# Miniprotein binders against Peroxisomal membrane associated protein 20 (pmp20): the designs that were tried, part 12

Target 1, 156 residues: Peroxisomal membrane associated protein 20 (pmp20), of Schizosaccharomyces pombe (o14313)
Amino acid sequence: MVAVGSTLPKVTLWENKPEEVVEFPSQGKFIIVGVPGAFTPPCSSQVPGYIANEKQFAAKGISGIYVVAVNDVFVTKAWKKSFDGGEQSGVHFVADWNGEFTKAFDAGFDASGLLGPLRSKRYAAVVENGKVVKVFIENEVTDVDISSADKVLSSL
Short names: E, the ipSAE of ESMFold2; O, the ipSAE of OpenDDE; V2, 0.75 times the mean of E and O plus 0.25 times the DockQ between their complexes.

## First folded at step 11 (miniprotein)

Design P2 (from N1 with V46I F77Y; at its last look DockQ between E and O 0.88; V2 from the best seeds 0.77)
Fold by ESMFold2, look of step 11:
Structure P2 (fold): chain B 156 residues (1-156), chain A 95 residues (1-95)
Amino acid sequence: as target 1 above (156 residues)
Amino acid sequence: MKIYIEVEITDPKTGEVYVYFFSVDSPERLEELLKELMRYIKKRGIDKIEVRVRADDPEKARELAELIVRIFKELGYTNIRVEIRGNEIRVTAEL
C-alpha cells in the first residue's frame, strides 16, 4: 500500500517525448494521480475533472497535477491531446513505461487479464515538501470516487 | 452502500499528521482494509491512530463502530475512544 509520510521513489519518469524527464517539485504541494491505463473508460472519465479544476487546485496551493500511467510516453501524450482542452492544460501526463515508479510506490496490481502484467491501482496522493501527506485509494480499479478531482479538492 | 473512511496517523518521527482516504462498499471490505493498514502502521512504530467513518445511516454507523473497536482490540490497541454523531463515527486508539 502507498505509504503516507514517505518520500517519492527516485525513479525516472517521462512526459511529452522520450527524452523529456519529469521533475517533481521539492517544495510546496502537488498531486499525483495514479491510473490503471491511458484511454480506458474509467480513467478517461476521471481526468477531465482535474483539467477543469486546475485553477481551483492552484487557489489551494497546488503547484502541479501529475497523472501517472503504466504506458509509454507516446501513449500518454496522445491521451492528453484526446481531451477537450488537453493540449492547453498544465496537467502533466506522465509515462511510467516499465511500471518501475508504480512498483516502488507500492501501487501496482496484476492486470494480465486485459491490460498488462503490471498496472497502477487508482489513487491520488498529495505531496507536500517532498513527503506524501494524503493518499486516496480506490476500493476497485474501476471505481472513480475517493480519487476524483472533486473529492481531492474538497480535502484541501 | 458506501462507507467513507479517513485514517489519520501522527508522528512516524516528524510530528506531522498524515491521512489515508478510502471508500468501500461493504463492512467486509472495511475490515480487510483496516487490518492491512493497521498492521502496516504498527510495523512502522506509529502508536496513535484516529479512524473517521461516514455511513449511510445511524444504525449502520453503530454497527461499523462495533466492528472497528473489535479490529483495534484484535490488533492490540488500547485506550479506545468512540464518538458517534448521526451517520459519523470517530474512533481513536493507542498502542
Scores: ipSAE 0.766, ipTM 0.894, lowest interface PAE 0.9, mean pLDDT 89
Fold by OpenDDE base, look of step 11:
Structure P2 (fold): chain B 156 residues (1-156), chain A 95 residues (1-95)
Amino acid sequence: as target 1 above (156 residues)
Amino acid sequence: MKIYIEVEITDPKTGEVYVYFFSVDSPERLEELLKELMRYIKKRGIDKIEVRVRADDPEKARELAELIVRIFKELGYTNIRVEIRGNEIRVTAEL
């Protein structure tokens, strides 16, 4: 289980290109949205809410939203573009293709039956000044409820 | 049936409050989650915990409260307060 109060793991993450490294903000408030896999139906139902409410999150002091998946950068980039308004959105689609972040963040599960040996649980995390302050973890990875944009937004 | 759980944890060193949000479909799953959480709590020396549970069934809410209390007792918490308001249960525990 993701540990609240913990500092984010220092692992390399990528966005858009294999050579483009993404770093989480060390200061301020932002959200990480963990998803089991790009283009999977439940994930595709969760993410649009964050795209649609990006401005509302910003109004509540959220400086960024980072969708993290154990996928390569080509997939995550394509996935972002697949959403209406996705390409224009400031929501980050981050590739954790080795699952190092997911493992270090204690958000991994065995998805060997469908997606592979390691994928991310479905969660949302509010991070403030480098510390996890709120965590929303779904009971089942196929559930999209408490980690939805609406629920997270209402908690801020 | 969905049970919504909010767990507030106070960092004993900083006084910062952190929150877990869970949804579960059974008391058994709740117990599993709480047990997992307890490992973290013990490691961090957390002395104050508040658990809020919302259940669709008031009767289940009571059972859940009892379960939470039992778990906290097992963990060594002695100052446990329970408030039940309809389908919402609040359990506060302090070491």
Scores: ipSAE 0.695, ipTM 0.872, lowest interface PAE 0.5, mean pLDDT 91
ESMFold2 (binder alone), look of step 11: mean pLDDT 78; pTM 0.738

Design P3 (from N1 with I9F; at its last look DockQ between E and O 0.96; V2 from the best seeds 0.76)
Fold by ESMFold2, look of step 11:
Structure P3 (fold): chain B 156 residues (1-156), chain A 95 residues (1-95)
Amino acid sequence: as target 1 above (156 residues)
Amino acid sequence: MKIYIEVEFTDPKTGEVYVYFFSVDSPERLEELLKELMRYIKKRGVDKIEVRVRADDPEKARELAELIVRIFKELGFTNIRVEIRGNEIRVTAEL
């Protein structure tokens, strides 16, 4: 399972376009939201809460929110754009196209019956000064409950 | 059925506070989760742990409290204290 007290995997991730690499902050607090797949109904019901609460998260010291999906960058970019206010949002939609980050973060599950051989479980992680300090892991990948924006925000 | 679990501990070397938040749908899944998590926490040299659980009703809360105490004893925890209030359980323990 995702280990508190650990540093993040040193794995390349992308956003917006194929040549653009994600840089996680080395200092301060930020949130990683792992999702089973872009455009899926449960993931699409979860993400608007993070977009709508950007200022509230910032007031709690959160410098960024990174939604990570095992999809390519063209999919994650289109997914961000599909949300009302998504194009203007500071929320990062991050592509883990080969699942390497998800696997190294011990957050993967076999979705070969529907989505693909490796997908991410639904989780949220609060990272502080490069270390994971809080982890929220859903019982089922289709559940949006303890990893919702409201629940994560309330823990801060 | 939903069982909500919060597990909090402090790294004794750094003073850093770590928290896991889970939901599970059965006592059996709670047991599997806690055993895996406690083994990880024990490896980190943690000396005190707090577990908060919310059950469906007070009878289920009493059953889960007994399960949690059994797991903690099995894994070598001591000074186990249990508070039950309605559907909510708070367990603290030491190594």
Scores: ipSAE 0.737, ipTM 0.889, lowest interface PAE 0.9, mean pLDDT 90
Fold by OpenDDE base, look of step 11:
Structure P3 (fold): chain B 156 residues (1-156), chain A 95 residues (1-95)
Amino acid sequence: as target 1 above (156 residues)
Amino acid sequence: MKIYIEVEFTDPKTGEVYVYFFSVDSPERLEELLKELMRYIKKRGVDKIEVRVRADDPEKARELAELIVRIFKELGFTNIRVEIRGNEIRVTAEL
């Protein structure tokens, strides 16, 4: 399981373009939302809450929200745009196309029956000053409950 | 069955408070997760934990409490305290 109290893995991640590297903030408070896959129905039900409540999260000191999926940057970029208000949103859609972050974060599962040999479990993580301080891990990857925006927001 | 689990502990070195939130659908899964988590916590030198469990079925609260206590005893925790309020269980323990 994701190790609360640990520092974030030092793994390359991407956003928007294959050459555009994303780095998590070393300081401050932000949220990582792990999702099994872009455009999958459960993930598409989870993410809108974060987009819609971006300002509420900011009001609670969250400087950024990062949706991480084991998908390529083309898919994650397109996925962001597919949401109402998604393109205008400050929510990051991050591509972990090799699954290196997901593996290092101990959030991987075998989705070879549907999505591929490695995908991310569904989770939310609150990170503060480079350390994971809260983790919300769903029982099943198809569940959208404790890792929902509403639940995470209420815990802050 | 839906069981919500909150595990809180403090890093003895930094004083930072960390929280895990889980949802499980069975007591067996609860046991598995708690045991896994406790292995991690022990490695970090954590000496005190608090576990909050909420079941969707209040009638199962006592059984879940007993399960948690058993797990903690098996793992070598001491000073185990249990509070049950309706469908919410609070367990504190020390290593």
Scores: ipSAE 0.657, ipTM 0.858, lowest interface PAE 0.5, mean pLDDT 92
ESMFold2 (binder alone), look of step 11: mean pLDDT 81; pTM 0.785

Design P4 (from N1 with M38L L64F; at its last look DockQ between E and O 0.89; V2 from the best seeds 0.76)
Fold by OpenDDE base, look of step 11:
Structure P4 (fold): chain B 156 residues (1-156), chain A 95 residues (1-95)
Amino acid sequence: as target 1 above (156 residues)
Amino acid sequence: MKIYIEVEITDPKTGEVYVYFFSVDSPERLEELLKELLRYIKKRGVDKIEVRVRADDPEKAREFAELIVRIFKELGFTNIRVEIRGNEIRVTAEL
């Protein structure tokens, strides 16, 4: 289980290109959305809500939204583009291709039956000034409920 | 039917409040998640916890609240209080 009150792990993450490192903001409020895998149906049902409500999140002081998946940067980049308005969206699609962040964030599970030996559980986390302050974790990784954009937005 | 659980934790050092939100579909799942969380909390020296149970079925909410109380007792929490507010049941405890 993702640990509330903990500081974010200092691990390398990537976006868009293998050489492009992403760093989470050290200050301010932002959201991390953990997903089991790019292009998987449940994940593709969860993410559009964050894209659609980006402005509403911003209005509540959320400076950024980061979708994190244990996929390579090519996949996550393509996945962002696959959504309506995705390419134009300010939502970050972040590649954790080694699963180091997912492990350190205690959000990993064994998906060897379908996706691979390590994938992220489905969750949302609100981070403020480098600390996890709220965690929304699904009962099953295939569920899209408590970690949905609507539920998270309503809690802010 | 899903039961929604909200766990509010206060950092004893900073006074900051952290919240877990999760849903469960069975008592067993609740117990699993809650025990895991409580073990973590204990390691961090958290001395106060509040759990909120929301369900469409009041009877289910009660059942899960009772389970939470039992888990708190089992883990050595004290000053356990239960408050019913509409469709929400709040369970508070101290270490």
Scores: ipSAE 0.675, ipTM 0.863, lowest interface PAE 0.5, mean pLDDT 91
Fold by ESMFold2, look of step 11:
Structure P4 (fold): chain B 156 residues (1-156), chain A 95 residues (1-95)
Amino acid sequence: as target 1 above (156 residues)
Amino acid sequence: MKIYIEVEITDPKTGEVYVYFFSVDSPERLEELLKELLRYIKKRGVDKIEVRVRADDPEKAREFAELIVRIFKELGFTNIRVEIRGNEIRVTAEL
């Protein structure tokens, strides 16, 4: 289970292009949104709320929102682009193509029945000064409830 | 039935507060979740825990309070205190 009070795993993540590495901020407050897979209907119903509320999150001191999926950068980039306002959004669509972050963050599940051997559970995490201070974990990977943008925003 | 649970943990040395947020669909799932989480928390050495639950109605809130108290007792927590406010309960405990 994702551990509150812990620091983040130091593993390589990507966005936009195969050669472009993304790093989480070491200071300040930001959000990680873990999702089972890009383009899946539940994930695609969840993400618009984060895009639409970027200013509201910023007003609460959130410096960035990082949607993490066990997909390659070509998939995550295309997925971001598929949303209304996605291309203009400051929300990071982050590729954990090999699942190393998801595994190290203890957020993985076996999706062999549909999506592949390792995918991310659905969760949100608020990280403050390098520590996980809040975690929102869905009961089922297909649920969009406690980890929705509105629920996370209301906790801040 | 949707049961919303907040589990707040206070670090005994720093006073820093960390929170888990969950939802479950039954009292049985609530019990499974809390036992798993509280065993994990005990291993870390956290001393103070507050569990907040929102139920569908006040009768369910009373039932959940009794369940949470039983779980804390089974896992060796002490100084268990309960507050019920309509559909919402707060149970605090210490190791």
Scores: ipSAE 0.753, ipTM 0.893, lowest interface PAE 0.8, mean pLDDT 89
ESMFold2 (binder alone), look of step 11: mean pLDDT 77; pTM 0.722

Design P5 (from N1 with Y40L; at its last look DockQ between E and O 0.97; V2 from the best seeds 0.81)
Fold by ESMFold2, look of step 11:
Structure P5 (fold): chain B 156 residues (1-156), chain A 95 residues (1-95)
Amino acid sequence: as target 1 above (156 residues)
Amino acid sequence: MKIYIEVEITDPKTGEVYVYFFSVDSPERLEELLKELMRLIKKRGVDKIEVRVRADDPEKARELAELIVRIFKELGFTNIRVEIRGNEIRVTAEL
């Protein structure tokens, strides 16, 4: 499982387009939200809460929210656009197209029965000054509970 | 049934505090989770922990407190302290 107190994996991630690399802040607080797959019903029920609460998260000192999926950047970009307010949202929809970040973060599971050989478990992580300080891990991949925006926001 | 768990860990070198948040559907799943987590924590040299649990009712909370104490003793933790308030429990321990 994801190790608190650790630094983030040094693995390239993408957003918006193939040439655009994600740069996580080295200082301050931000959130990573790991999801099993773009466009899936549980993931699509979870993400609107993060979009809707951007200001509340900012008021708690959160400088950014990064939704990470084991999908290519064309999929994650289209997924962001599919949400009401998604195009205007400051929430980052991040592509871990080869699953390397998810593997290195110890957050993967075998989704061969539905989605593909490797997908991300459902989790949220609060990162402060480059270290993982809080982790919220779902009991089941299909659960949207402890990692929901409301639960994460309440912990801040 | 839903059991909410917070596990607070203090880094012995820096004093920094880190937290895991979980939810599980059974005492059996709680036991599996805590054993897995404690093995990871011990490997990293963590020597102090706090576990906070919210159960559905006060009777279930007392049962879970006994379970957590048993797990901590089995894993070699000492100085185990338990506080129960309604459906919430707090267990602290040292290794």
Scores: ipSAE 0.798, ipTM 0.908, lowest interface PAE 0.8, mean pLDDT 90
Fold by OpenDDE base, look of step 11:
Formats: C-alpha cells, sequence, structure tokens
Structure P5 (fold): chain B 156 residues (1-156), chain A 95 residues (1-95)
C-alpha cells in the first residue's frame, strides 16, 4: 500500500522531454494521480476530471496535479495532448518509465497480461509539505471511483 | 456489493492525521485489506485508529462490524468501540 504519513520518495521523474526532470513541491499541497497506463480506457476516463476541475482544486489549495504513469516521456506527453484542453492544462503528465517512483511508493502491480511487468495501481494521493496525507486506492485497477476527481475534490 | 472504507491514522509523534480511502467489492477483500493495513500500521507505531465503513446494504452493516472487530482483536487492538448508524460503521481502537 501507498504509505500515508511518509515523505515522498526521492526518485527521478520526467515530463515532456527525456532530459526534463520533474520534482514534486517540497512545500504546499498537491495531488498525485497514479494511473496504470497512458491511453488505456479507464485512465482516459479518470484524467479528464482532473483537467476539467483544476481550478476547483486550486480553490481548495491544491497547487498542482501530477498524473504519474509507468510510461516513457513521449507517451505521457502525447497523452496529455490527446485530451480536450489537455495541452493547455496545468495538469502535469509525468513519466515514471523505470517504475522507480511507483515501486518506492508501493503502488506497483504486475500487468504482464496487458501492459507489462510493472505498472501503477490506480490511486490519488494528497501531499502536504512533502508528506502523503490522503490516499485513495482503487480495489481494481480498472475501477474509477474513489480516485476520481470528483471524489477527491469532495474530500478536500 | 460496494463497500467504502476510510481509515484514519494519527501519527503518534506529530499528532497529524492521515487517511486511507478504499473501496472493495466483498467482505473477504475487506478483511484482506484491513489485515494488511493494520500490520503496516502496527509497524509504524500507530496507537490509535479509526475505521469508517459504508456498505451499500444496511443489512450487511452488522456483519461487517463484527468482521472489523474480529480483525482488530486478532491483531491485538484494545478499547474497541463500534457505532453503527444505518449503513455506516465506525470502529475505533487502540494499540
Amino acid sequence: as target 1 above (156 residues)
Amino acid sequence: MKIYIEVEITDPKTGEVYVYFFSVDSPERLEELLKELMRLIKKRGVDKIEVRVRADDPEKARELAELIVRIFKELGFTNIRVEIRGNEIRVTAEL
């Protein structure tokens, strides 16, 4: 299980370009959205809610939203652009292409039947000042319920 | 069946409250999840826990409450308190 109360693992993550490293904010409140894979149908149903509600999240003190997938940076970039308003959105699409963050965050599962040996479970996490304070973990990776933008937003 | 679970954990050092949100589709999965979580919590030195469970079927609330209590007892929790209001179950316990 994703460890609430723990500090975020310090692992390298990427966005937009292979040479562009992403660092999570050390201060403030932000959300991480873990998804099994870019362009997969359930993930594509979950993410639009965060894009659409980014202003509402901001109004609740959320300084950023980070979608994290075990995909390469080319895929995550393309995925962001595939959404209506995605390219213009402030939502981050982060590549964990080695799965190091996913492993360290204890959010990995074996998806060898479809996506590969390691992918992220579906979850949302609220992080405050570098600590995970709330975690929403789906029972099955195909479920989009408690980790949806609406549910997470309502909990804030 | 849809069961929603909220687990509230208090950091014994800082007093900060952390929350897990889960959904499960069976009592068996609930048991597995809670056992795993409680083991993890014990390792972290958490001494107080609150679990809120909402069942889609109110008739299952009592059964679920009994299950949760059993799990807590098995794991060595004490001062277990249970409140059932309709389909909502609240269980508090201490280590």
Scores: ipSAE 0.715, ipTM 0.875, lowest interface PAE 0.5, mean pLDDT 91
ESMFold2 (binder alone), look of step 11: mean pLDDT 79; pTM 0.748

## First folded at step 12 (miniprotein)

Design Q1 (from N1 with K2R Y40L; at its last look DockQ between E and O 0.96; V2 from the best seeds 0.81)
Fold by OpenDDE base, look of step 12:
Parts: C-alpha cells; structure tokens; sequence
Structure Q1 (fold): chain B 156 residues (1-156), chain A 95 residues (1-95)
C-alpha cells in the first residue's frame, strides 16, 4: 500500500522527452494519479476527469496534477496528446519508465497477464509539502471509482 | 457488495492527520486490507486511528462493525468505540 505520511520517493521521472526531468513540488498541494497503463481503457476513462476539472482542483489549492504510469516517455507523451484538450492541459503525464517510483511508492503489481511484469495500481494521492496526506486506492485496477477526479475533488 | 473505507491516522509526533480511502468488494477483503494497514501503521508508532465504513447494504453495517472491532482487538488496540448511523460505521481506537 502507498504509505501515507511518508515523503515522496526521490526518483527521477521524465516528461515529454527523455532526460527531461519532472520534479514534484516541495511545497504546496498537488495530486499524483497512478494508472496501470497508457492507452488502456480504464485509464483513458479516469484521466479525462482530471483534465476537465483542472481549474476546479486549482481553486481548491491544487498546484498540479501528475499522472504517473509505468510507460516510456514516448508513450506518455503520445497519450497526453490523444485526449481532447490534453495537449493544452496543464496536467502532467509522467513516465516512470523503469517503475522505480511505483516500487518505491509501494503501488506496484504484477500485470504479466496483460501489461507486463510491473505496473502501477490505480490510485490518487494528495501530497502536501512533500508528504502524502491522502491516498485513494482502487480495489481492482480496472475499477475507476474512488480514484476518479470527481471523488478526489469532493474530498478536498 | 461495495464497501467504502476511510482510515484516518494521526501522527503522534506532529498531530498531522493522514487518510486512506479504500473500496473493497467483500468483508474478507476488508479484513485483509485493515490487517495489512494496521501492521504498517504500528511500525510508524501511530497510536490513534479512526475508521469510517460505508456499505451499499445497510443491513451489513452491524456485521462490518463487529468485524472491525474484532480486528482492532486482535491487533492490540484499546479504547475501541463504535458508532453506527444507518449505513455508516465509525470506529475509533487507540494503541
């Protein structure tokens, strides 16, 4: 389980291009959205809510939204562009290409039956001043319920 | 059956409150989840916990409450308090 009260793992993550390091804010509130895989149907149903509600999250003090997937940076970049309004969105699509962040965040599972040996569970996490303060973890990785944008937004 | 769980943890040193949100599809899964979580929080020295549970079936509320209390007792929690309001169960306990 993702550990609430813990500091975020210091793992290098990329966005847009290889070696373009994305850094999580050290101060303020932001959201990490863990997804099993880019372009998978459940993930593609979850993410649009975060894109659509970006302003509402900002109004509640969320400085950024980071979608994290165990995919390479080429895939995550392409995935962002595949959404309506995705390319223009301020939502970050982050590549955990080696799954190091996912492992360190204790959000990994064996998806060898479909996606590969390591993917992220479906979750949302609210981070404040570098600490995980709220975690929403789905029962099954195919479920999109408590980790949905609407549910997370309502909890803020 | 869908069971929604909120686990509120207070850091004994800072007083900060952290919250887990879970959804499970069975009482058995609830038990597994809570036991796993409690083992983790004990290692961190957490001494106060609040669990809120909402079931889509109100008739199961009492059963779920009893389950949670049992788990807390097994894990060595004390001062266990239970409140049931409709389909919402609130359990507080201390270590």
Amino acid sequence: as target 1 above (156 residues)
Amino acid sequence: MRIYIEVEITDPKTGEVYVYFFSVDSPERLEELLKELMRLIKKRGVDKIEVRVRADDPEKARELAELIVRIFKELGFTNIRVEIRGNEIRVTAEL
Scores: ipSAE 0.699, ipTM 0.870, lowest interface PAE 0.5, mean pLDDT 91
Fold by ESMFold2, look of step 12:
Structure Q1 (fold): chain B 156 residues (1-156), chain A 95 residues (1-95)
Amino acid sequence: as target 1 above (156 residues)
Amino acid sequence: MRIYIEVEITDPKTGEVYVYFFSVDSPERLEELLKELMRLIKKRGVDKIEVRVRADDPEKARELAELIVRIFKELGFTNIRVEIRGNEIRVTAEL
């Protein structure tokens, strides 16, 4: 499972377009939200809460929210656009197309029965000054409970 | 049923506090989770942990407290302290 107290894997991630690399902040607080797959119903039920609460997260000192999916950047960009307010949102929709970040973060599971050989478990992680300080891990990948925006926000 | 768990870990070198948050649906799942987590944290030299659990009702809380104490004893933890307040449990332990 994702290790608290650890630094983030040094693995390349993308957003918006194929040549655009994600730069995680080296200081301050931000959130990573790991999801099993873009456009799936559980993931699509979870993400609106993060978009709707951007200001509330910012008021708690969160400088950014990064939704990470094992999908290519064309999929994650289209998924962001599919939400009400998604295009205008500051929430990052991040592509881990080959699952290397997810695997190195110890957050993967075998989804061969439906989605593909490696997908992300559902989790949230609060990162402070480059270290993972809080981790919220779902019992089932289809659950949206402890990793929901309201639960994560309440912990801050 | 739904069981909410917070596991607080203090780094003995820096005093920094880290927290896991879980939601599980059975005592068996809680046991699996705690055993997996304890294997993970032993390699970091952690010598103290605090587990907070919220159950559905006070009777369930008492059952879970007994389970957590048994798990901690099996894993070699000492100085185990338990507080129960309604449906909420706090267990602290040391390695």
Scores: ipSAE 0.817, ipTM 0.915, lowest interface PAE 0.6, mean pLDDT 90
ESMFold2 (binder alone), look of step 12: mean pLDDT 79; pTM 0.746

Design Q2 (from Q1 with R39Q L40R; at its last fold request DockQ between E and O 0.96; V2 from the best seeds 0.85)
Fold by ESMFold2, fold request of step 14:
Structure Q2 (fold): chain B 156 residues (1-156), chain A 95 residues (1-95)
Amino acid sequence: as target 1 above (156 residues)
Amino acid sequence: MRIYIEVEITDPKTGEVYVYFFSVDSPERLEELLKELMQRIKKRGVDKIEVRVRADDPEKARELAELIVRIFKELGFTNIRVEIRGNEIRVTAEL
C-alpha cells in the first residue's frame, strides 16, 4: 500500500501527447488520484467531483490535481475531453502507460480478468513539499467513497 | 456495513503528522488492513498511534473497539486507551 511520509517514485509519466512528460511539484501541496482505468464507469463517476471543486481545492492550498491511470496518453487525453468542462479544467489527466509509477508507488493490482495485467487501485494522496502526508484507500477498486473529491476536500 | 478508519501517526524524527484514511465493509477487512499497516508502522520506529473509527451504530462501535484492542495487544502495543462516543471510537496506543 502507498506509504505516508514517503517521497514520490522518480518514474516518467506523460500527459496530452507522447513526448510531453509530467513534472510533479517539488514544493507546495497537490493531490494524486489513482484510478483503475479511463472511461470506466466508477472512475468516470469520481472525476467530475475533482473538476467541479477545483476552486475549493485551490482555496485549501492545493496547487494541482493529477489523475493517474495505467492507460496511454491518447486515452487519457480523450477521457479528459469527455467530461463537461474537462477540456478547460486545470486537472491533469496523467498516463502511466507502462504501469511503472503505479508499481513503484505500491498501488497496483492484477486486473487480468477485466482491464489488463497491471492497473492502479483507487486511491487519493495529498503530497506536501514532496512527501505523502495523507492517503485515502478504497475497500475495493470499484468503490468511490473515501477517495471521492468531497471526502478528500473535507480532510484539508 | 461501512466502517471509516483514520490512522494517525507522528514521524518520531521530524514530528510530522501523517494520516491514512480507509473505508472498509467488514470487521474482517478492518483486521486485515490494521495488521498489515501496524507491521509497516512498527518497522518505522513509530512510538505512538491514534486510530479513529466510525461505525454504523453504537453496538457495532463496541464490537469494533474490542477487535481493535485485541489486534493491538496481539501486536505488542501497550498503554491502550479506548474512548467510545455513540458510533465513534478513538484508540491510542504506544509501542
Scores: ipSAE 0.826, ipTM 0.916, lowest interface PAE 0.6, mean pLDDT 91
Fold by OpenDDE base, look of step 12:
Structure Q2 (fold): chain B 156 residues (1-156), chain A 95 residues (1-95)
Amino acid sequence: as target 1 above (156 residues)
Amino acid sequence: MRIYIEVEITDPKTGEVYVYFFSVDSPERLEELLKELMQRIKKRGVDKIEVRVRADDPEKARELAELIVRIFKELGFTNIRVEIRGNEIRVTAEL
C-alpha cells in the first residue's frame, strides 16, 4: 500500500500528449487520485466529484488535483474530454502508461480478470511539500467511498 | 458491515503526523489490514500510533476494540489505551 510520509516516486508521467511531462509540485499541497482505469464505470463516478469541487479544494489550499491511471495518454486525454466540464477543468488527467508510478507508489494490483495485468488501486493521496501526508484507500477497487471527493474534501 | 479506520502515525524524528484512511467490510479484513500496516510501520521505526475505528453497527464496537487490542499486543505494542464512545473506538499504542 501507499506509504504515508514517503516521498513521491520520481517517475515520468505524461498529460495530453506523449512526451508532455507533468511534474508534481515540490512545494504546497495537492491531491493524487488513483483510479483503476479510464472509462470504467466506478472511476467515471468518482472523478466528477473532483471536477465539480475543484474550487472548494482550492479554498482548502489544494493547488492541484491529479487523476492518475495506468492508461496511455491518448486514453486519459479522451477521458478528460468525456466529462461534462472536463475539458475546461483544471483537474489533471495523467497517464501512467507503463505503470511505473503505480508500482513505485505501491498502489498496483493484478486486474487481469478485466483490465489487464497491472492497474492502480482506487485511492486518494494528499501530498504536502513532496510527502504523502494522507492516504485514502478503498477496500475494493470497485468501491467509491472514502476516496470520493466529498470525503477527501471533508478531511482537509 | 462497513468499518471506517483512521490510522494516525507520528514520525519520531520530525513529529509530523500522517494519516491512513481505510474502509473495510469485515472484522477479518480489518485484522488483515492492521497486521500488514503495523508490520510496515514497525519497520519504519514509528513508536506512536493512534487508531480510530467507526462501525456502522454500534453493537460491534466492543468486539472491534478487543480485536484491535489483540492485534497490537501480538505485534509487541505497549501502553495500549482504549476509549469507546458510541460507535467510535480510539486505540493508542506505543512501540
Scores: ipSAE 0.820, ipTM 0.917, lowest interface PAE 0.4, mean pLDDT 92
ESMFold2, look of step 12: ipSAE 0.819; ipTM 0.914
ESMFold2 (binder alone), look of step 12: mean pLDDT 78; pTM 0.748
ESMFold2, look of step 13: ipSAE 0.824; ipTM 0.913
ESMFold2 (binder alone), look of step 13: mean pLDDT 78; pTM 0.750
OpenDDE base, look of step 13: ipSAE 0.819; ipTM 0.918
ESMFold2, fold request of step 14: ipSAE 0.811, 0.819; ipTM 0.910, 0.912
ESMFold2 (binder alone), fold request of step 14: mean pLDDT 79, 79, 79; pTM 0.757, 0.754, 0.754
OpenDDE base, fold request of step 14: ipSAE 0.703, 0.717, 0.790; ipTM 0.878, 0.882, 0.909

